# Designs tried in a protein design chat: VHH binders against Radical S-adenosyl methionine domain-containing protein 1, mitochondrial (RSAD1). Part 28

Target 1, 237 residues: Radical S-adenosyl methionine domain-containing protein 1, mitochondrial (RSAD1), of Bos taurus (Bovine) (a5d7b1r34to270)
Amino acid sequence: APGSQRAALYVHWPYCEKRCSYCNFNKYIPRGVDEAALRRCLVIEAQTLLRLSGVRRVESVFFGGGTPSLASPHTVAAVLEAVAQAAHLPADSEVTLEANPTSASGSRLAAFGAAGVNRLSIGLQSLDDTELQLLGRTHSARDALQTLAEAQRLFPGRVSVDLMLGLPAQQVGPWLRQLQGLLRCCDDHVSLYQLSLERGTTLFTQVQQGALPAPDPELAAEMYQEGRAVLREAGFR
Short names: E, the ipSAE of ESMFold2; O, the ipSAE of OpenDDE; V2, 0.75 times the mean of E and O plus 0.25 times the DockQ between their complexes.

## First folded at step 19 (VHH; framework vhh_7n9e_1)

Design EE3 (from DD2 with G55N A97T; at its last read DockQ between E and O 0.96; V2 from the best seeds 0.86)
Fold by ESMFold2, last read:
Structure EE3 (fold): chain B 237 residues (1-237), chain A 121 residues (1-121)
Amino acid sequence: as target 1 above (237 residues)
Amino acid sequence: DVQLVESGGGLVQAGGSLRLSCAASGFTFSDHYMFWGRQAPGKGREWVSGISSSNLIRIYASSVKGRFTISRDNAKNTLYLQMNNLKPEDTALYYCTRVTSDSSGYRFDYWGQGTQVTVSS
C-alpha cells in the first residue's frame, strides 16, 4: 500500500480488572481468559496490518486499552517479535505499556522490561482516595505512589503519569496541591485529563440522577489552565 | 452490494478537529480489517491508519501519530477517524477501504467515494 514507510502501532488489551465507572470504550471484564488464543490473534493481526501498509519501520508500539498490565509478559514479547518479523523495530523505538497500580508489581514491571517495554504510563488518576472511589478505581493513593516509585526505579526517566480534573465537587486549590505534590516525585511526563461523562457509564448515571453534582466546565477550564502553568514553571511538557 | 460511505469532512482552521465516519453495508463489517486513506491534490493515494477486524490492533502513519485516532463500532457497522490538531498538509480527500482475504493473502478490494477535508491557516 502506498504511503508512509514509518508507523506507530497501538495494541488494545481488551480486558479490565473491573469495569471503570467513567470509561465507555472498553466494557469487557474477563471470564475464563484464553490468553493463548488472544496472543495468537494479536500476532496475526499486527503482522497483517504491517504487511498491508507496506511499512518498513515501526517507530513506536503502545500497549493500551483496558488494563494492559494484566497481559502476560510473554504476550507482549510475542507481539513485539511479530512486529520485528514484519518490519524493522529499532532498539530505540518507544515501547510503552499502560499499567494500573493494582496490577503492576515490581516483578511484573521488570518482566515487561525484559519483554521489550521501555516506557510506562501509570494510571494514577488521582492522589485523593475519595476521588479514586468515585472513579471506581481499586487502588488507593498510597498504592499509586508505591507503584510510581517502583516504576521509576525500573524505568528511570521513562514513566508518565496522569491526573484527572473536572471531577464532581473538585476544587482548583486542592487539585493544584495534588499536582504540585506529584511533581515532587515525577521524572518525566504528566498528563492532565478532563473527565468526560460518557453515556452508559456508572458515573454518568449518578450525575444525571443527581447523586453527584454536575462538573463545572468553567472550573475545569480554570484547572487545566492553572495546571498547565504549574507544569511549565516546573519545566515539564 | 458492498457500500462504504464517508462523512464528516469540511473546512477547518489549522489546529482544529474533525471526526470522520464511514458507514458500511452489504457485508459482515466485523470480519474485515479497515483502513483510512487520503489523496491530496496532485498526489497519489496514501494510507493514513488501519484497524484490525477485532479492534485490537491499530496502525498509524508517522505523519498522523498522536493526532489521529482510528476506531470502529462493529454493532453500528461504522469506522471512525478522529482528527485533532489538523495541519494544512492534512488537506485531502479521505476515504475508507475494506480489506479482504483469499488463498493468496490479504488485499484491499473496496474504496469509498471519500469526504473532503480542507485545513486553512
Scores: ipSAE 0.785, ipTM 0.933, lowest interface PAE 0.5, mean pLDDT 85
Fold by OpenDDE, look of step 19:
Structure EE3 (fold): chain B 237 residues (1-237), chain A 121 residues (1-121)
Amino acid sequence: as target 1 above (237 residues)
Amino acid sequence: DVQLVESGGGLVQAGGSLRLSCAASGFTFSDHYMFWGRQAPGKGREWVSGISSSNLIRIYASSVKGRFTISRDNAKNTLYLQMNNLKPEDTALYYCTRVTSDSSGYRFDYWGQGTQVTVSS
């Protein structure tokens, strides 16, 4: 097939242990998953796309979606091996896995590294337990920091952290303190994400019914601007 | 009869965004891998992004990595391409194409007419 000989691959993990209050993605929360069957499917589909496209070099692989850290390291390894069989996967290729603190023990993170993952994206979202609960997250701020510390130990300089802004009742001052606190223990990348209320989500319904205040777009904008300034000052991109 | 109809193209400034759609009919959409391709003036066809039938695996050409996102809604028989941070070099006729499989393997067998995307500097 005509086209680029270089490509990026995205691997979607469709399962979560719990649906976040703000998430409207197509995710499943099964009690049991036939992971072997899913693994086979991922392997076949990855190889099929690579062979069909004529790609010779894979520059990056990204495991994302629901909660990829719920996948067994063996599944991740199998997919990466399949990629390497179908195309050149250089050692300097970026292999990123999204991880939630709840499902990311030190031993599990290490196993992902052994499987071929060389970068982690931690879904921290907040360092405030009330906010985490509001978002429907199952981890605490303590859990998040522990996971981050372990991730950085295993993947030095290759750990990205996600922080949300513009939550209901969230204030600029406290949020900036969260960010500053995070930067004291983060040495790679911080991604700022503004909350978007999506129809069909629990959070949307709560705001609509008046159980939670509507996010203030002006405060969100201020958070983003001040946050970016703080990141720049701290040497982050 | 197999049909692929693209839409969503247009003129945008550099840095702008477009979302393309490909409406499929005449076949079981959910059973097929799908690709977006493009053809710039004076150049040959090139694939831009592909997606598996299950929506679990997606592939992107390096030139569009981080800027384009492929997705599909099997219930709507529709393929999508979200294009962000568009560049003049992205100017092309964009088309969707179906992948078929038989005893000889996988191959492209149907193409839409395409939708024109023009990015000005």
Scores: ipSAE 0.870, ipTM 0.966, lowest interface PAE 0.3, mean pLDDT 93
ESMFold2, look of step 19: ipSAE 0.770; ipTM 0.928
ESMFold2 (binder alone), look of step 19: mean pLDDT 81; pTM 0.802
ESMFold2, look of step 20: ipSAE 0.767; ipTM 0.931
ESMFold2 (binder alone), look of step 20: mean pLDDT 81; pTM 0.801
OpenDDE, look of step 20: ipSAE 0.869; ipTM 0.966
ESMFold2, fold request of step 21: ipSAE 0.759, 0.780, 0.762; ipTM 0.923, 0.932, 0.921
ESMFold2 (binder alone), fold request of step 21: mean pLDDT 81, 81, 81; pTM 0.805, 0.803, 0.806
OpenDDE, fold request of step 21: ipSAE 0.868, 0.869, 0.865; ipTM 0.966, 0.965, 0.966
ESMFold2, last read: ipSAE 0.748, 0.777; ipTM 0.921, 0.930
ESMFold2 (binder alone), last read: mean pLDDT 82, 81, 81; pTM 0.807, 0.806, 0.806
OpenDDE, last read: ipSAE 0.867, 0.867, 0.867; ipTM 0.966, 0.966, 0.966

Design EE4 (from DD2 with A97V; at its last look DockQ between E and O 0.90; V2 from the best seeds 0.84)
Fold by OpenDDE, look of step 19:
Structure EE4 (fold): chain B 237 residues (1-237), chain A 121 residues (1-121)
Amino acid sequence: as target 1 above (237 residues)
Amino acid sequence: DVQLVESGGGLVQAGGSLRLSCAASGFTFSDHYMFWGRQAPGKGREWVSGISSSGLIRIYASSVKGRFTISRDNAKNTLYLQMNNLKPEDTALYYCVRVTSDSSGYRFDYWGQGTQVTVSS
């Protein structure tokens, strides 16, 4: 049966450098990924879905999953080229790539831009090094800010940042200061994500065993409400 | 014998969420592209989302972009559709569809019985 003439495409990168302590997604930490084989697969599957669906126009492409910024710019370019061959990919289409600070040098980010990416989503998560360690992240707050600065330089007005809230032992005051600090160097979009403890994760086990305090849902709610107010006041949606 | 059985539908208010499941049997699920389709009253069938056999590529109709998420568990032979921020216009019978390939190319060849989703204003 036919469907919409317009569509959005999601491209999943299944690999990460390291599994986050809170992540329960099916991700792999491979050594020696055959990226050429993966690229071929992504290209074929993208074209197949587009042709089968009868889509004429792709409005957006999103590279997400594990750590898409680990993909070579060549792989990203190949997928976008494949999309453009199968359907109309207008210049004003939103092409977003998720990036981790540790895997996204300035030159690499620029190369993604050259490949066709026109928006970045930075997995910052926190501006507190202790919190970042708790989350199993490999980047520091310093790394995050450097990446953000470079991203803003290369993609002005088209950089989204993710900030988590409701972490174990996290307090409203310090968290709001993080957010305010972030807003001084971010001018596009900030996404607030409340931590959800998932069974089978390291963080869940640590909380269950008493190594970490359980997140306080009331504090999380307060963070969210105050955070949204701060964002609105600063002109963010 | 090929079977596709949908579940998870129901009545929800606008802004609500549902998660649909499609249990597949009688074929090698992991070898097939899968789609979710829907049919609203008085309208024709339309696909809303598709997923490659590997699950690495997903496609969404513009009408559901940002609200629906398609996924699959090949180990469980199950297709999923997470539907958030539901709207009255999403009211329809939702069905999963198998894609097959032969010398002539790819095509939809099997449809489930469907599960009813009703979104009230």
Scores: ipSAE 0.874, ipTM 0.968, lowest interface PAE 0.3, mean pLDDT 93
Fold by ESMFold2, look of step 19:
Structure EE4 (fold): chain B 237 residues (1-237), chain A 121 residues (1-121)
Amino acid sequence: as target 1 above (237 residues)
Amino acid sequence: DVQLVESGGGLVQAGGSLRLSCAASGFTFSDHYMFWGRQAPGKGREWVSGISSSGLIRIYASSVKGRFTISRDNAKNTLYLQMNNLKPEDTALYYCVRVTSDSSGYRFDYWGQGTQVTVSS
């Protein structure tokens, strides 16, 4: 198999805890997930894909998709073991897991660490409870901050977060205060991303029907510019 | 007969983006692992990204990690490659590639016609 001797692996967990009001990325919500069958599928497919590729060294593994923190740590460990058997997975390889605050208790995060995870990506979206409700999230701002603090204790220097901007009725000042508050709890990376209204979502319908105002693109641009300045002043990338 | 038809290539400035598509027919697409391969001028063919039959496992050559995203839609028999932050080194003919197995193992047994991607400095 002609190709790179080094590669990155991505593992897509197909299930979400709850369908977000703005996202069509993953439409599956668990109804008694047969995780043993899924684990076997992930293991076999990871080993097969690595064999086909001819890769000798896996530089990183990323667990993403719906809500990967809903997976058993045993499933994560089994996939990582399968990768290590099929190729070299050095101790310094980056192993990232995306986590949602409601499914990522401190004991679960520690178990993911024991399974081989060494970096977390936390999907916060907002630190405002009204915005979280608008987005259809199942956690509060307090839950999010508690999860982030636990994540930083367990994975120092290895926790990334995101914040959404351009939500209906959002204002620059209050949003910047959210960002500034977040920086007291972050130690790796903060991603700023603008809401995109996707057809078929609850949020799109509410804006289309006039129940919510349309996002203001000039305001979103100001929020992004000011947010980047705040990140730069705090020494974030 | 097996067909793999690529589209979406073109001329793009460095730092730009392209999205490649591959329409598959003549086989059960959802049973096959798929790759995107490429051939740069004066070079041999190489894979840059691969995806399992279910779409749950994906692999990226280190040269394209974080810039390329492979995906598939098994209901539409279509393979995709989103290419961001393109570099002149990405200039190549890009192929959709089927993987098959036989008694001796797996092989890249069918390559499409390719779609040209040219990245200007």
Scores: ipSAE 0.758, ipTM 0.919, lowest interface PAE 0.5, mean pLDDT 84
ESMFold2 (binder alone), look of step 19: mean pLDDT 85; pTM 0.846

## First folded at step 20 (VHH; framework vhh_7n9e_1)

Design FF1 (from EE3 with T97A; at its last look DockQ between E and O 0.90; V2 from the best seeds 0.84)
Fold by OpenDDE, look of step 20:
Structure FF1 (fold): chain B 237 residues (1-237), chain A 121 residues (1-121)
Amino acid sequence: as target 1 above (237 residues)
Amino acid sequence: DVQLVESGGGLVQAGGSLRLSCAASGFTFSDHYMFWGRQAPGKGREWVSGISSSNLIRIYASSVKGRFTISRDNAKNTLYLQMNNLKPEDTALYYCARVTSDSSGYRFDYWGQGTQVTVSS
């Protein structure tokens, strides 16, 4: 079918080290993942879609899903090489990889860079240790900041950060302070994500059972509005 | 018989959102790559987005990058296209298409009748 000669590619990594308390996606905790088999699949499917589409130029590649930073740099490199074989992948194409602090050592991040990644999206989610625990994250706020610093060192001006809002018992003031603190360390992009309680998740059950208070949608809305204002004032999109 | 039936189209203002669905029947949906395409007035058909059978790889035309999201539910034999921040230039008849594989390779072999999406300025 005729179509655009330019395209963006999304690559899904279906595995996580641990399921987050709020995540309802079918993510697998890898026990003995045959990464080689997965790599082969990713390579074939990427090339197949590119050929079917008649794409001549890939403008961006995004590695997302579970925890792409758990993939070997070799797997990432193989996919990018496959893309480059099927279509033109210019050096100025945006190649983004989502990373969690727990799986993002400096050496590993550097290896992703060497593999062809040129942008990172850090899923720190919160700078509060209690909130991180509530979300089922295994990293601390300190870990997150260390990862961010290392990421920025390796990928200057090309590090995005994810921050959640609307958590149980979360307050506007403390959250804004988190955001402000983050902005002191971030110089590229901050994404705000409102928590959505999904049926079947640990967090949903905890709220339903009364172990945690239900998120306040009004507070969440306020956080989002104030957060956006703070971001705009700081020159962020 | 292979059937692809699109739904979810309509009239929406610029900046609005729509979610298209493509109900598949008559074949093993989970074994096929799927695409969304569109045909604007006076223009030819163009692909918009594609998704692998495993759901691991997705492709987007540059014109819809960051605004459209393709997904699939193999249990429901349904393909989806979430369209956000719609623009007047997105106005078109939207089709879903099946990809088949044989000894000669991959090709499109079935298209739905389409659902009309109109975005007003």
Scores: ipSAE 0.869, ipTM 0.966, lowest interface PAE 0.3, mean pLDDT 93
Fold by ESMFold2, look of step 20:
Structure FF1 (fold): chain B 237 residues (1-237), chain A 121 residues (1-121)
Amino acid sequence: as target 1 above (237 residues)
Amino acid sequence: DVQLVESGGGLVQAGGSLRLSCAASGFTFSDHYMFWGRQAPGKGREWVSGISSSNLIRIYASSVKGRFTISRDNAKNTLYLQMNNLKPEDTALYYCARVTSDSSGYRFDYWGQGTQVTVSS
């Protein structure tokens, strides 16, 4: 019999907007996707897992996976309502949605807030347009900064972002400038993560074929150390 | 003949990582919700993490949030538990559990024998 009274819930949205050049997950929403059927499955599965576990309090809900900001806010609301019906979901529970700039207009972000989301995780990865194109992203650096500003306005103190390091041809100085610019738009957390070349991705093939230089692990280590120093000086952990 | 066989346990120092596997056979794995549970030698059993049949919903006990990640590969009939930042308090026999459904709803009906995880301080 299950014993824990408190839990965290993770909801995996299975669709992406566009294939990423660096990850092995590739899905986009075709015409005719039955979101209503998916919504029903998410609701039933969340309630079933909560019932089986005997949980009385859900401390956090995280909407992740492909591109969760492509979900209808109605789907997010339905899942949160199902959770609240099956267990206590207090007002101070963290409800996070991962969002990309191309699907995260201010009106959509506000609608997610109305649905019950209270924290955003923005899949930014770079503030350099050439790097964004290399990574297969569909947004510009300007679009990303606009989205961050709207996110900060709607979710003050509750916006986190990621910034990638170790990309082909990347330099420490310009990358640190990206990080510094990002700190003015992020008020919760900044994740630094190193590019990992995954077999079967566009970037892996381009590096193996010599079209792009291989990432330099020594440079990536320097970027990480310098980035951590910048984060510490700015008061981030 | 339903079988659930856990592996990947062992002795590890605090702060370390282990990846547990649960190989399933004798049933249609992709139709079943699955849980990981654990039992310390002198304690009762407790659930750790659960995952829906579709892989879309995952639940974590608060004590393991942020440290453990449940996943499944329905093509390989295998359930996984990635365990990071292990603590001595995580020392236990870890087992996977199958959920089934009937006209009355969902319930646990099969458990593996478990794999021992020991975390030294």
Scores: ipSAE 0.762, ipTM 0.926, lowest interface PAE 0.5, mean pLDDT 84
ESMFold2 (binder alone), look of step 20: mean pLDDT 82; pTM 0.813

Design FF2 (from EE3 with T97V; at its last read DockQ between E and O 0.93; V2 from the best seeds 0.84)
Fold by ESMFold2, fold request of step 21:
Structure FF2 (fold): chain B 237 residues (1-237), chain A 121 residues (1-121)
Amino acid sequence: as target 1 above (237 residues)
Amino acid sequence: DVQLVESGGGLVQAGGSLRLSCAASGFTFSDHYMFWGRQAPGKGREWVSGISSSNLIRIYASSVKGRFTISRDNAKNTLYLQMNNLKPEDTALYYCVRVTSDSSGYRFDYWGQGTQVTVSS
């Protein structure tokens, strides 16, 4: 089927550092990853899809999925080289990598930059240590802020972050303080994500068993409305 | 027999969302790359999005980037297209396409009947 001369590519890294307590996505925690085999598969499949599509120009590449910052920078470079062999990958194309604070040291972030990454998406989720533990994250709020600062130094104006709302026992005031503090540090984009309890997750089980209170939907709606107002006042989308 | 059956189309207002499904049968779905294509009134067929057999690589035409998401469930032999922020220009017959391989490489070899998506302003 004839199609577009221009495209965006999404590359899915299938492994997580640790299982999240709130999502069913990317449940694999590797004992030993055969990264050479995965790299080979990513390269072959990217080139095959590009050839089939007839695309001449790739405008963006997004490395997402589990924890893409666990991939070696060599794997990222190999995929980008494979894309450039199959189509034109302009120097101004957006190449984004999702990273988490635990696996995204400054030296690794710099190596991803050398491999061709020019934007970061940092999975912050929260700046409250209790909330991070609840979400099953392995980093502290301090770790998250350190990673954000380093990411912004290496990728100025090119770092997006997220903040979750509607968590069990969360309160509007303290959460808005998190958001306002984050806005003083953020240089590009902030996403607000409402928690959705998924069956088969640790968090769902804890709420169902009464170990944690159920999220309050009226409180979450208030948080969202007030959060959007704060973002608009600060000039964010 | 190879079968590709699309569903989930309909009439939707601009800015709305639809989720298309493509039920596959008669072949080993997990061995095949898959595409979604569309054909607007008075226009030729064009691909919209593609996905590798392993689900590791996905491609999007620039016109749908950030609005459409392709996915697959190999256990259920089903291909999906989540369509958000729909525009009148997205009005078309949407169909799924199977990719096969031979000694010369990969090619498209089977097209579904399609499901109509109509986006009103």
Scores: ipSAE 0.774, ipTM 0.927, lowest interface PAE 0.5, mean pLDDT 85
Fold by OpenDDE, look of step 20:
Formats: structure tokens, sequence, C-alpha cells
Structure FF2 (fold): chain B 237 residues (1-237), chain A 121 residues (1-121)
């Protein structure tokens, strides 16, 4: 079928180091991942979709899913090269990679840049160590800030941060302070994500068993509204 | 017999959302790349989004980037299109399309009947 000559491409990385307590997606915790096989698959599928669609220009490539920052920079480079072989990938195209603080050393981030990544989305989630633990994250708030600083050094003005809201026992005031603190060191984009309790997750079970309080939807709504206001006031979209 | 049956279309206001579904039968769904296409009044057919058989790669037309999300459930033989922040220019008959492969390469070979999406101003 005929279609747009311009397109965006999403590349899914299906692996994580650890499953988050709130995540019910089909993600794998790899033991001896055959990354070469995965790389070949990604390359073939990317080129297949591009050629089939008749796309001439790729405006953006997004590496997301589990933890794309666990991919080797070589894999990322191979995919981008494959894209560039199948269609025009201009230098001003947005190439974003999701990264977790625990897997994002300065050297690794730099290597992703060298591979063709020009934007980072940092899965920070929280600047509270207790909340991070609740979410099953292995990084600390300190680690997160360090990663953010390094990311900003390497990708100035092109670092997005993810922050969650509506966690069990989370309060509006402390959360807003987290957001405000984050905005003092963030200069691109902040994405707010409301927690959704999903059946089959560790967090769901903990709430169901009474080990954790149920998230308050009213507080979550307030956080979102106030958070958006704070972002607007700070000049964020 | 190969069948693709779309659903989920309707009338929605600008800025609204719809979720389209495509129920596939008569073939091994998980072995095929799938696409959503659309045909607006007075215009030709155009692809909107595509997804690989493995679900690892997704492609979006620039016109729907950031607003539409394609997904699939191979266990349910179903293709989905989540459409957010809909615009009047998104008004069209939306089709589910199967991709087949043979010695000659990849091609579109089956289309559903379509589901109408109308976005009012």
Amino acid sequence: as target 1 above (237 residues)
Amino acid sequence: DVQLVESGGGLVQAGGSLRLSCAASGFTFSDHYMFWGRQAPGKGREWVSGISSSNLIRIYASSVKGRFTISRDNAKNTLYLQMNNLKPEDTALYYCVRVTSDSSGYRFDYWGQGTQVTVSS
C-alpha cells in the first residue's frame, strides 16, 4: 500500500536486568542472551518494514521496551546502519535510547552517542530511595542524579527523564519537592507516569495482602495536576 | 480462509481516543508482519503503522507519530491500534493488512473490510 514517505521507527529491546515490581510486560531477564541473533533479527525486521512501506526518510528512531541501555553499542549501531541503508536517516533525525541508571556508565553512554544516539530517556522513576526500593529498582537517587549529570554532559539539552507518581503511601508534598528538585537539574523533558497496579506483579500482591497501602487515585490525580502546573511554570512541555 | 475483521471505529471528538482491533483467522498470525492502513474521503489508501512478526520493530507514518501505537497479541490473533489525540484529518476507513513473504519478497496480500473512524471538530 502506498503511504507516507516519512516515518518513525520504534525498536524494542525485550530484556531487563531485573523485573520491576510494577511491570507485567513480557520482559526477559537474560542469562546468556544471544545478542548477535537478536541484532540480526532487529536489522532484518527494520529493513523489511522500511522497504515494504516505501519510506524514504526516517525522522526518528526510538529504542525502548525493557532496558535498551543493556544492548551493546554495537547492536545499536548495527540497527541504525541498517536503517540508513534502507532509507535516508538525516543527521538531524531524533535517535532516542531509553536508559536505566544502573546500566548507564559514562563510557557506555558515550559509546551510544558514537553509535548514533543523540537523545536519552532516563528511567529515573523516583528521587526517593524508599520509593525506588518499592519499585524494585536497583539504583539509588544518588545514582540517578549522577547518571543524569553525565547524560546531560554528553547529550546537552537532549535528555528526558521519567518520573512516576501515585505510588503506595506517596504524598503530594514530598512528590512535588522531588519534581522541583529534578527540574533544577533537568533542561529538556520530564515525563510523568502514574502507577497502574497490574495483576500478577509483585506490587499488586503486596497491596492485595496489605503489606502496602493501595495507591490513592485522588492523590495521584492531584500529583498529576500539580505536577503539570509546575512543569508549565518551569517552561517544560 | 484468511479473514481480517476490524472493530473499534466510531465517531469521536477531536482530541479523543479510539482503540481499533483486528481479529485474524485462517492463518498463522504470529508468522506475519501486519499493518494498519486508512483511506480518507477523496484520497487513496495509505499505510499508518506496521509491526514485525516478533513485535520488536514498529513503524509509524510521520502523521501519526506520538499519537498512535500499534501492538499485537499473537495468543489472541489480534492486532491493535491505539489512537490518541485524534484529529479531523484522521477521519478515514481503517484497514488491517496482512503481509506475506515468498521467494519474490514481502507484499501486502489481504485487507480487512475496514472500520470507520470519524473525528469531528
Scores: ipSAE 0.869, ipTM 0.966, lowest interface PAE 0.3, mean pLDDT 93
ESMFold2, look of step 20: ipSAE 0.766; ipTM 0.927
ESMFold2 (binder alone), look of step 20: mean pLDDT 84; pTM 0.831
ESMFold2, fold request of step 21: ipSAE 0.754, 0.754; ipTM 0.919, 0.921
ESMFold2 (binder alone), fold request of step 21: mean pLDDT 83, 83, 83; pTM 0.818, 0.824, 0.824
OpenDDE, fold request of step 21: ipSAE 0.866, 0.868, 0.865; ipTM 0.966, 0.966, 0.965
ESMFold2, last read: ipSAE 0.758, 0.747, 0.763; ipTM 0.921, 0.912, 0.924
ESMFold2 (binder alone), last read: mean pLDDT 83, 83, 84; pTM 0.824, 0.823, 0.827
OpenDDE, last read: ipSAE 0.866, 0.867, 0.866; ipTM 0.966, 0.966, 0.966

